# VHH binders against Putative pumilio homolog 16 (APUM16), part 7

Target 1, 332 residues: Putative pumilio homolog 16 (APUM16), of Arabidopsis thaliana (Mouse-ear cress) (q9fie9)
Amino acid sequence: MANNNSFSMSTMFNTIQEILNEEPLTVPSPPSRGGYSLFHIRKAEMDIQRIFNFMTGSEDLKDDISVLDTGTLMWMASLMTSDCDYFMVITTNKNGSKTLQKLMGMSDDMDVFFFEAIMRLFIHVMTDKYASYVTIQGMRVFQQDKRELMYDQILRYACFLAGDQYGCIALNEIITDLDDPYYRDQLLDIVANNALLLSNDAYGNFVVQHVLKLRDSRCTRNIADKLCGYCVELSFKKYGSYIVERLLEAGDVPMATVVLDLLACKTEMLIRLARSEYGNFVVCKALELTNEILTADLFYGLVNRLMPYRHLLHRSPRSKIATILDSMSVPN

## First folded at step 18 (VHH)

Design y3 (from w3 with E103S G104D Y106T D107R)
Fold by OpenDDE, last read:
Structure y3 (fold): chain B 332 residues (1-332), chain A 123 residues (1-123)
Amino acid sequence: as target 1 above (332 residues)
Amino acid sequence: QVQLQESGGGLVQPGGSLRLSCAASGFTFSDYWMSWVRQAPEKGLEWVSTISGSGGYTSYKDSVKGRFTVSRDNAKNTLYLQMNSLKPEDAAQYYCAKDSFYSDSTRYPFDYRGQGTQVTVSS
């Protein structure tokens, strides 16, 4: 169990001073970081401010990473990760995040420090605009054992992350980058199982949309199943309507699911939807996509329900629905 | 046993202010990062703000930046959230949460949270 203790900046400074003076560290031994003790790291002349400046400096300074020896880099990594506040200050900085991403993967020994820091502050890092990219990079360059542990955390917090402004972006990137079907499918299942909640969420809807764009048939079907009976309601909302449109486009089964919802709802609701700001696009798309021989029953079902109210649909200046209906010789 | 108790919620008009408090017990308060999270009706749990154990690091949801301020008094084992310029979209049940570090905890998404305090913003 990793101790849930935060280190203070004062403790960090004291530790640095002790290292510089070659005095025994009186501070609790940093958690065994992959078997490396701070005592085994060569003394570097860089101080905490220099490290910060180096990490957060302009991109032009990043070329200087190549001139630093392994001992110095190890010391820097150890120092940056020894204090949670200090680590977060660097990782949440745009340039700091980028520099960290460059350092990651240079050495397995160094990666232990970064991994532990990320794991300790997992939610904080993943919900930050720039720090989340450090985790993404870790998922790309870390050894398999570390990535697996990170996957476990991602799975654990997937729904929470999906509902976060920056977490949803990071989650989408991770889903996209995943090459292991075991973990990918689990994430997709989590998204699908929570599709209704996420579709109605300000940020979660982006995750659902993203997953639908991946065109995973199993996941898409699962999402359709979970949204069955809710497509009409979702279609009144901007991002909800996008999700429903994606389902219409995903294939016969998801399309049928949506159309059946449209056919099953109350007539008043259908007409309101057809006249609504976003719902009109959904209804229009449903008509367009079902206007085929194999789905003619669905098409005519929609037409027959809408036709008696054609006069109301003409009052909407941008609605193509009325135009489609006018082109049909369907008896009232 | 870890206990968190939120208070300070209420009804305010748009543009108004509230100060939430969270009394913590059952753990070394200063050793843990703390967060505020909120849940509005028909919405999921969303993160609002975080503060480190020492208070040296703070972070905020973009939508509340410049309006909300998180702070803590470790001597009193109390977490605070000053909310200014409140908007209707800020209305929610607010929870104090003990942040999770790398652990084998089965709790989601935070190790512990209180019962919450209701914030209502209405004209």
Scores: ipSAE 0.080, ipTM 0.622, lowest interface PAE 2.5, mean pLDDT 84
Fold by ESMFold2, fold request of step 23:
Structure y3 (fold): chain B 332 residues (1-332), chain A 123 residues (1-123)
Amino acid sequence: as target 1 above (332 residues)
Amino acid sequence: QVQLQESGGGLVQPGGSLRLSCAASGFTFSDYWMSWVRQAPEKGLEWVSTISGSGGYTSYKDSVKGRFTVSRDNAKNTLYLQMNSLKPEDAAQYYCAKDSFYSDSTRYPFDYRGQGTQVTVSS
């Protein structure tokens, strides 16, 4: 995805480099009513600086896009997408992203320019705070054949995007919007198959949590299966403990999977977990959720392991576990 | 054969500065976007910064923005990372990486093949 345009576009590329690397030259501007208006600018006199100013300018000062002729819009689309650097400078700008999103979907011919630029810069667009929303908009307004190619890239880089500060947010937006079962099920399967890795990640855990909140029974079951045997070690960790709590809350089968993992470890490990910074919340939640007549075996499995250490659990800061043991209830 | 050779790491006190270099060969350097990635002990690989093939576009992880500056010299096939105001959390093995989006079958978009260079921030 290198910038490889050195032919008839050489003068334009050199001008873009000057804008990106230097302060803009002071050049007299054509007359303007609202600052960055394109309404009064002849097509032949338009330059890269004016396109940048239009795209990144305030909407309050910008002419209505609907009054621009098709030739001007096509020329703008061609120019701003012809160079990777200029496309990224525009799309990573808050107003530039918003303006581009308004242009997308207006014309299938214009959309070809936007699609090609997005695809050659896909990972850089998807990991930016503002540019990622250009890709999301493309998935909403582009023709089906383009959207399918974009989903293929999402599937390919899902784990990479999930581990990125802005990529995880964009990925969650895409997961929320997905209606097509073919792509939806594949994406959910990728998240589930990598659930252990993602659950331990500073950003990936938010993707796992988001997917669990979809209440997709197949995906929830797959996540529980992949995390089976790891719930104790996850519960010692900041990010992992959130995932285990979400599994406990996700239904009877995921809850049972977690509690059986807790019961499978040695009593000394369970007590360490119950006294730990993050694990105490998991054990407390497990006790609360299993305190039912139909889960009495799980509840008393936990109680029998914890009760002999009740006085030690009282000494733990902010521990509700000791209080629960003191108020011990029979199953309903 | 793609070769990437990192250098310039070392020990520095908090608030200090280092300049990393990466000598590249085996491909047309100016055609490719380049990135710096880093790995601390017992941690995963972390993206730090990217620079376009021309050098006209740069981007940074939020935690290093304003402190680190990526640059390149296409005549010398060399990538640089100027690191100022170093913090203990910046300590890691640093690798330069070639953008491999369309030219690699891996699900990771960066090709890092060098030995890396160690940055240590003590006290």
Scores: ipSAE 0.534, ipTM 0.818, lowest interface PAE 2.1, mean pLDDT 82

## First folded at step 22 (VHH)

Design n2 (from y3 with Y108F)
Fold by ESMFold2, fold request of step 23:
Structure n2 (fold): chain B 332 residues (1-332), chain A 123 residues (1-123)
Amino acid sequence: as target 1 above (332 residues)
Amino acid sequence: QVQLQESGGGLVQPGGSLRLSCAASGFTFSDYWMSWVRQAPEKGLEWVSTISGSGGYTSYKDSVKGRFTVSRDNAKNTLYLQMNSLKPEDAAQYYCAKDSFYSDSTRFPFDYRGQGTQVTVSS
């Protein structure tokens, strides 16, 4: 059984030996401390295998990074970022990611190494289960100039990342943390302008849902505008129906957009939607949310279209629509 | 000018195997990380697998892990994708691509330029 990363310690070791044999090391040795070999490291003896073992060691067996001197930490940062393969093998490891996150922000000089490695490998880091945490940490602890360059890459690849299993999670975390209006507004605009495509995506729909939960009025209006005319189509679909439900909850204008779309389709289509696996929840929520005095025209618009077909709706499994319509009936 | 030529696609039954090849020219092949991307009809491009310039690091989309193996021969400027246990959802046009997220104006981080090679899985 081979490692899924296909990288072996033997291959890594051989690569390191080749590098060490070709060039002298320039970073000075740390001062002696006695008792712990990492603290008394000769640079010629230190290799990437030892750094890998330290970075990826289980939390139960690993000492606190804070006891290492700055020279040793700087040397580790330089060597582990010196090759893209070294960096990715460490950061895609669960413990390696955690340890690297602890190193980030300790020193601006060390952070240069981490930043350059992340930027070289940005997409590969952002789409990995564990390495994406390293990018999130960088967005929190790096100097502003570095963060601005990272935001430029986020803006460029936002739609690609939103469609990725792990990229969508990392993107949502960055959206939550982003408070610079220049970058925040651009990122929200990219999500809104692509809302229809993302709403039909297995992972992109989570990004659309996330930005709707932010309650940013401009972004919510932009999303509603881009989805106007598509709400019935979306409501038949697993992912699309969740988006339409979130629009109904997002404010009066998005709610009206959805309900007017429902009312604009043929009665046969509305009844089919109300009886469908996913669309019944949308129609039910539309009825529940419009059952208020200020939205009475929308509510009764729906009721008047559905009431003649109440018998068909009773035969639908587990739908609350028929119950709502029954509460409107007056005994003869 | 970067040139990428894919081959090795075809029709297989579910559970079958194919090996895709990509001949590369117009750039220093060993300097670049290479990827396989695919596109099913009426769908966008989907990343499948990546291999580092040296071949020392590989990564895979979760749905293909354990079934697909990416490799490269830097002496022959050739990228490979061994696809085992093929499923109907693997049917697509497959393209090889070099990393481009620093040097390209597109919103897609991979530079694909070939015609691709069609993989069809049907019973």
Scores: ipSAE 0.516, ipTM 0.808, lowest interface PAE 2.2, mean pLDDT 82
Fold by OpenDDE, fold request of step 23:
Structure n2 (fold): chain B 332 residues (1-332), chain A 123 residues (1-123)
Amino acid sequence: as target 1 above (332 residues)
Amino acid sequence: QVQLQESGGGLVQPGGSLRLSCAASGFTFSDYWMSWVRQAPEKGLEWVSTISGSGGYTSYKDSVKGRFTVSRDNAKNTLYLQMNSLKPEDAAQYYCAKDSFYSDSTRFPFDYRGQGTQVTVSS
């Protein structure tokens, strides 16, 4: 009775919750809305709209930003970040995000406002198509202390982000841009440790694929270890098959892990995989990559298991597997 | 104690509409972002929509964009999800979730969720 532990997003959330049950850091309460006169409110409203228009206006505004004095920019930054909704509206706008990215790094004092806003809305920003780039930019231009705090949040929510449509993209970019081995390795470890879950996820699989492309030997090995015994099942899936193919290409140890799974599975399953839409590529690649002197045992193991069913494999359109097997059947 | 109670689910034909409600209590409703999440049979929990405390910001899963609308009435401590043009793929248990990271970024995004309401889409 194979405990089909359905790696569901719910499991991911539960795991994250368990990690987060450590003691909450006290975030300072937002300043109390003092009694602004109607005039001040209207002026503020006008200013809000002006700022919005400025931020979300056409790319040609590069010249306009340079003309603004530091005081005005500081005021704008303060106003944009004074309200979470307003900040989100700007940052989730394609142009707004771009403009904000340009403003970031202009002044350390301004960056404090942006940093605080990002941290307050960290998950929302990171899971948005355009707003996530603001965080990425922050990771590039903010002072080290701020970046470290942001890294801590990224680490904390790494699995959640990996499973998100836009979060996974942002996470991949961050992983790529990371200069600090300490944080990079931690992220890689998180991905590797959750490789099975992420590989089965619609978006998480992209993170696993991305990490494998980085060719970190330690991480790749860890991923292979976590996926050991699951490679066949993954290979039936479109994105899973890509992951398995990447493992086959990653080196001898990951390759062996995959091939051993192929050799250990039931014959019926192997043949189904070889004939499947995506699995056929995995099996083919396994044959191709093992057809070397040092891995001959693995190669012949596969050949021997597949050969009796060669006739079935020939019925599959464009079966490279059948071709490989045929080449082995020719008597010298 | 934080309480969330979903309602409004039911059986609908493809192309039909439902309006889900979530009654919230035990916290200052307007101070927190709220989300809808759903879980289909044999699938994991997935995010559907989020709305800010004031309602000035909303976000949606791509697959439901243009069909679903999240809203809230802070005076009534109620979250809503209008679902139009329902598809079989939308069938799931729908949950209201309190976002923790709006008030405290150090917490998990969802602190609490309700018991859920079942949405079934069948011809």
Scores: ipSAE 0.030, ipTM 0.534, lowest interface PAE 2.7, mean pLDDT 84
Fold by OpenDDE, look of step 22:
Structure n2 (fold): chain B 332 residues (1-332), chain A 123 residues (1-123)
Amino acid sequence: as target 1 above (332 residues)
Amino acid sequence: QVQLQESGGGLVQPGGSLRLSCAASGFTFSDYWMSWVRQAPEKGLEWVSTISGSGGYTSYKDSVKGRFTVSRDNAKNTLYLQMNSLKPEDAAQYYCAKDSFYSDSTRFPFDYRGQGTQVTVSS
């Protein structure tokens, strides 16, 4: 009973990878290549290698994709997507990613292969430095039905992606490119609902900042609501302070939210914030904006709280806060 | 039932090495991508490394690249993480995680994770 050991593309790929990579991947020993003629195996290996070289080669060395007939391209697409490992190796390569992006959108039939591969490896693709651009390109060129399915995945894993070093970049690009209000709003809602978590995250904070820069009023308000009571704490942090500054600039309601937090905190904390490396900018901006828009209650509230401690604020290097306070001091 | 059991954690000095293991059962181990994640005190869960089912693909967090190596032995249903040149910032509870793209996970695309193993890095 000839154990029809099904041809594994992964096995072939592993062999190729060992050849291509200076550092041998400790890959498990390939299963016994039973039943295929050495010739067929070699041919297949050669094809895999050729495709890899084509995809990952320098742009200067690449034959114009336009020279390849549709059948060949389809075959290539089929082959490179037939194995998840192989697909990932190509798509995570800088040049491979670029080449793949160029192939995407050339044919709907070919896009099916790419779509399926992306969906199968969605998180892994989206969290990779170069592979994430393949997904972004898919979101641009794929048919609507495929894009919708991809949107669903993005929504599902939005928080995870936001907290990822490369996922956050991809997510921001997707948010920017989204033309469907339904999906866009949902994604913004997710970001807003998780604003506190994301603002405290090393990468998530970039997503929050990005969303605030979009100036979506609903989203901004929601973010302000979620960050209410936490603005002082965030302002002590480098990226947190940027978020709070963006909220101050975003409109009356978000500005008020931030200022109210500043007014509600303990005096010691406020003074510490005003003297802190990043918080001083937040406090200064709060003073400037409340003065500019003539929100007298908020402005004078801040001034009154800070004024008794202006001597401490003068000792802080480059503090504009002290200058603002001095301008408000009635000459005795 | 899916079970994941981590081991190999401990106390090491900066620059030291540890090898974590994860024994998996209750599913076809080779069919699933596996990941290592970690959680430091007062920090959220952080992705560290992933390996494909066959082991032909691996990925790492940038901060651990060149220092950590993920591997697997499918015959033994075991996932490994070799950690070299450990730093204080690597101190965390390390978890083995079964990847799933269809899980109802609130944040992380993992169906299951183990109880974890503690890694402490201190002089």
Scores: ipSAE 0.429, ipTM 0.778, lowest interface PAE 1.4, mean pLDDT 85
Fold by ESMFold2, fold request of step 23:
Structure n2 (fold): chain B 332 residues (1-332), chain A 123 residues (1-123)
Amino acid sequence: as target 1 above (332 residues)
Amino acid sequence: QVQLQESGGGLVQPGGSLRLSCAASGFTFSDYWMSWVRQAPEKGLEWVSTISGSGGYTSYKDSVKGRFTVSRDNAKNTLYLQMNSLKPEDAAQYYCAKDSFYSDSTRFPFDYRGQGTQVTVSS
């Protein structure tokens, strides 16, 4: 039809048109106690509404897909991927996403339909709460050639996805699941090279945090290097402060990098940071983590800069900094 | 030759409403998913909303959900954004965009080509 959208699956559309041109059979459905069932429906009677109801129906009431005829499953896959709107409506539904994930990997021939639909709608799928898990499942179960094409798209749009509420979650799942170091290292490098931008983003900061939790020494070093000189600026900001705290926790070298940045700023700026809405948590964390024998120079570097101002720090509403400084004024 | 012409911006008070329009030409409008993106001063481009070619599927950035409504008129090759309950944070240059992912030319998946239309929210 003329209303087919720009993401038309023309080969699939032609196949569906051939099937839909048959006169439908009138076959009454048996009573169902399980809810949504395709068990007794002939291929010629299937329509998109029946498939929609099956795919999005309650998991408690749904037939076990493992017992469905292969021809029925193939027909269902072809019809549900025949229109971009059909596919998106099904995959953005919680139950639709879960059901589709169960269908994926059952047949390489069926997977072609799912792969083509995902690739045509990649950005829209990856930025949806539920549909993104269909892509993640594809990366787990599709043939290697398909997975490699999907990795290429992830690398291309990594920064865009990292800045999206649901894209960042999906990206983190992919980072966790990547078992090919070639693609994994490239993705980690993209995150590290863009660490400053991502660290102060409402969603990108979660990607940087996730990468730091991997404990990949090279990637952690690259992030620390990229953020060096910016830790005070970041610490004044809601999302940037999260990253600085995670960097403090990431190992001795990243911790030293952060604390040396704090010590390099003017004392007036350090005190403003220590009293600020977000920066007080960074300074407190830095004091807590450097309060060890091996990091005593860093610890006392901070204490010596803060100590003359402990009376101002007592006026901070919920800060532990003043308490730590009070304990330093008594040698016992 | 893709052409996109945005209009309908202006100055409003907080809580006010505006209706943006985008006249499209140079491509088969109904074949493409369309989006609104915006750029605040000294900030990057931010996706706002998307509508499918048929208009049967819409999606919104969470911060505008319930306040903004995207729509299209395929007979007039026009994309719309109804903006209600405007906040100072919504102030930006607004662009309409055609989907452009799978292009080798950019890592941003939306192709915007118009001059945009300025939305200003004064307190």
Scores: ipSAE 0.434, ipTM 0.767, lowest interface PAE 2.6, mean pLDDT 82

Design n2 (from y3 with Y108F)
Fold by OpenDDE, fold request of step 23:
Structure n2 (fold): chain B 332 residues (1-332), chain A 123 residues (1-123)
Amino acid sequence: as target 1 above (332 residues)
Amino acid sequence: QVQLQESGGGLVQPGGSLRLSCAASGFTFSDYWMSWVRQAPEKGLEWVSTISGSGGYTSYKDSVKGRFTVSRDNAKNTLYLQMNSLKPEDAAQYYCAKDSFYSDSTRFPFDYRGQGTQVTVSS
C-alpha cells in the first residue's frame, strides 16, 4: 500500500513554520483614537468618500493627480493608510490599486505611509488580485531599507504565496523584477527546496515553471534534484508534465535526471505514461532530446524499454513515440 | 488557548444553501482578521474568504464570489459563512482560520484553525 503522501497545502504550512522561528519585527501600534468631536467625524466621513471616489475613479484621474499639491497628497496618503479596512478597500479596487501605484514613489515621506500599510496587511495585500501590484510597485520605488523589510516578508511567506491564486502571480513578478541577487537567490532557493510540493500544487506549479524559465542553472539543478524519483508521477499530470518537459529542456543534468526516472520506473508505468494524455509528450520529448551522440545511452535505454510494446503505442492516434521506434527497427 | 469550532455543515443539493458558523475563544476576536478555508478530498487546503476585524473589509475566492458571504459578530465571537447556490465543487471540509499576520505580519498567516465542518453537495 504505497502511502501516496499527497503533498497537501498542510505540508506547505509545516515547512513555513520552520522558517518563522525568527524574532517578530515590532510594527508600531496605530495612534490611539483621540476623542474627535462629532463635527470632525462628519467632515472626516465626507473626506473619506471623496478620497475613495478620487482613487477609484476612471483612468482620467491621471491628470488630476498632477495638479494636487504635495500637502494634499500627503494628507490623502495619511488618511488612506490610517485605517486598514479603508486601505484595503482602495487597494483591492482595480482603479484604486492603479492610482496608488502612481502615488507611490512621488515622495519618500508619502511612501512611509504606504509602506507601513502594506506591511501591516502584507499577506492580505499580496494575495489580492489588484492589491498585490501595489506591493510590487513598492518593491520598485521604495527606499532600500523598506524594500529589504518587504523582501524579508516575501521570503517568509514565499511558499504560502506560491500556493495562492494571486500570490503566485505576484511572487513570479517579484522574482522577475528583483535586481538584488541576494534576495533573488534566496527566493529561488525556497522554490527549489519546495519544488516537489509546489509542482503538485494547483498554483505553485506556475511558480516552478516560471523559475525554470529563468534558466538559472543552480536553481534548475536543485529543482531537478528535488524532483528526482518523482518525474514519472508528475508527468501524468497536466502541469506536472510541463515542469518535467522544462527540465528535459534545461540541460544535460536535468535531462538525465528525468530520463533516469523514466528508465528506473516499472515497465508498466512507463508504458502507461507513454500512452497517457500528458505523459506521452514527456516521453516523446525525452526520446527526441536524447537522440544525440553524447546521450545515446539514455536514448537506447528508452528505446529498448519501449520497443517490445510498440504495438500498444501504435494504437494511440498519431503517436510520435511509435514513429520514433519504427524508425529504429528498420534493418539497414 | 485559542479555540475555533466550526458548525453548520451538512448535505445539500446542488443549488442549495448552507450557513456555517465558527465560535471563537481564547483571544480578542475583534482584533484579528478571520478566514474560511476548505479542503476537498485529494486536494490541498484552499482559501475561500477573509474578513477584517471590524468586518468592514471582505474578500473571496473568485469561484465563490457572488455566492458566498462572510460576516462576523464580534459581540458573539462568531464568524459566519453564508453559502448560496452551492455546487458540487464546493464540497469540502470547511475550516475557520485565525489570521496571524494582521496583528503580527511575521507570523504564519493561519496560526489556528478549527476541526472543520463537512459540506457535501450531492443530487
Scores: ipSAE 0.096, ipTM 0.617, lowest interface PAE 2.2, mean pLDDT 85
Fold by ESMFold2, fold request of step 23:
Structure n2 (fold): chain B 332 residues (1-332), chain A 123 residues (1-123)
Amino acid sequence: as target 1 above (332 residues)
Amino acid sequence: QVQLQESGGGLVQPGGSLRLSCAASGFTFSDYWMSWVRQAPEKGLEWVSTISGSGGYTSYKDSVKGRFTVSRDNAKNTLYLQMNSLKPEDAAQYYCAKDSFYSDSTRFPFDYRGQGTQVTVSS
C-alpha cells in the first residue's frame, strides 16, 4: 500500500466547517460522586480525530488555513500538541508535516506550542523522514531565542543524528541553510573532530562528504588533519573510501595529505589496497589527480611504488591502475 | 533506581522468529517512551524501534519495518519486541532503553541499563 488514504480537499474543508460551528458540550452526566466522568475525555478524543483528519488529508492546506480564525488555530495548536502521540502521528504523516509547516510562523503564541512539542520529542522528530522538516521549518520561522535552543540540541546530538538514516539528511539540510557563523562553525568543528568515526559509518559518511562539498577551507583542513594517518585504513572500507575520494577532490592540501598517507605505508599494503574492492578507486583517483606538473613528485612517488607490480595489477579485474601505468614509463 | 532486564534472545536460523522481553522497575514505566537498541560485535549502538508511553505511537528503523513489532504492557511494566523473518544482519546484543533526556553523561539519546539479550542468526 503506497498510498494508504487520500483526503479530498472537499472533505478537509467540511471538517473545518464542523469544527468552526461546533460548541463545547457543557453538561456532564449526573454522576455518583465516586464515578469518573468520561464525557469531556470523549469530546477531546473526537476533536483530535477531526484535527488529525484535517492535518493529514491534503497535499496543500494553505487556502484552507487562511479561512480559519485565530481562536480556532490556537485551539488546534493547543490540542494537537497536548499529547506526544497526537503530535507524532500528525507530524510523521507526509501531509501532516506539510500542513504543520504552513501553520508555523503564523503566530508567536502558536509557535510556543509547536516549539515545546518539538523540543520534548526532538530526537524522534529529527530522525523521521517527514517530521524532521518541521524542525527545519522552526529554524526558519521561530524567534531567535527558540532557534538558539534548537541549535544547542543539534550540537549535542550531531553525531547521533549523523549516524541515522533520516537524521543525516536533516543534519545536512541544516548545515546547508545555517548562516550564523557561531553555530555553523561549531557544527562543522563537531563533524571534523569526529571525522574518523563518521567516515566509517553507513550514514555519517554522507555528512562528512557534505561538509567537504561546502569548500570551507578551515573545515576541509580540519578533516584532513583528523584523517591523517588513517586514509589507507579507510580506503579498504566501502564508506571510508568515499570519504578519501572526496578528500582527494577537495583541494591541493587535502589531496596531498591523502597521497602522502598512501606513500607512507609499506609497498605490500599499497599493492593490497590497489587490488582491493574499494581501495583501487582511491589509488586510481590519486594517480589521476596528481598527474600534473605541480604535483609530479606525488604522482611519480605513487608510480614508482606501483610499477614493479604492474603485471600483478593487470591480473586484477577491477582496476584501471595498470592501464595508467602502461601509458608511461618511470625508472625503477 | 532504574532497572531494565532483557530476555528472550537465542540462536535461530535465518527466517526464524524470536520475542524479546524487557522487565522494567525503579520508575513509572507508563510515563516513559521506550526503545530497543542493538549492538553487533565491533559496532556501535544502533536504534531499532521506539514506542510511546501509552503505546499509541511506534516507529521502526527501515531495515526492520514490517518484520519487527514493538509493544508494551504497562500493567506488567514490560516492553516486547517480536522479531520475525530474522536475517544474519539482525544478530546483535539487544537492549531496551528509556528516554534518556536526563542522561547528560552521553551524547546517545537512549538510556540503556540492562545487560541485554543476545540474538544469534546462523544456519
Scores: ipSAE 0.495, ipTM 0.802, lowest interface PAE 2.4, mean pLDDT 82

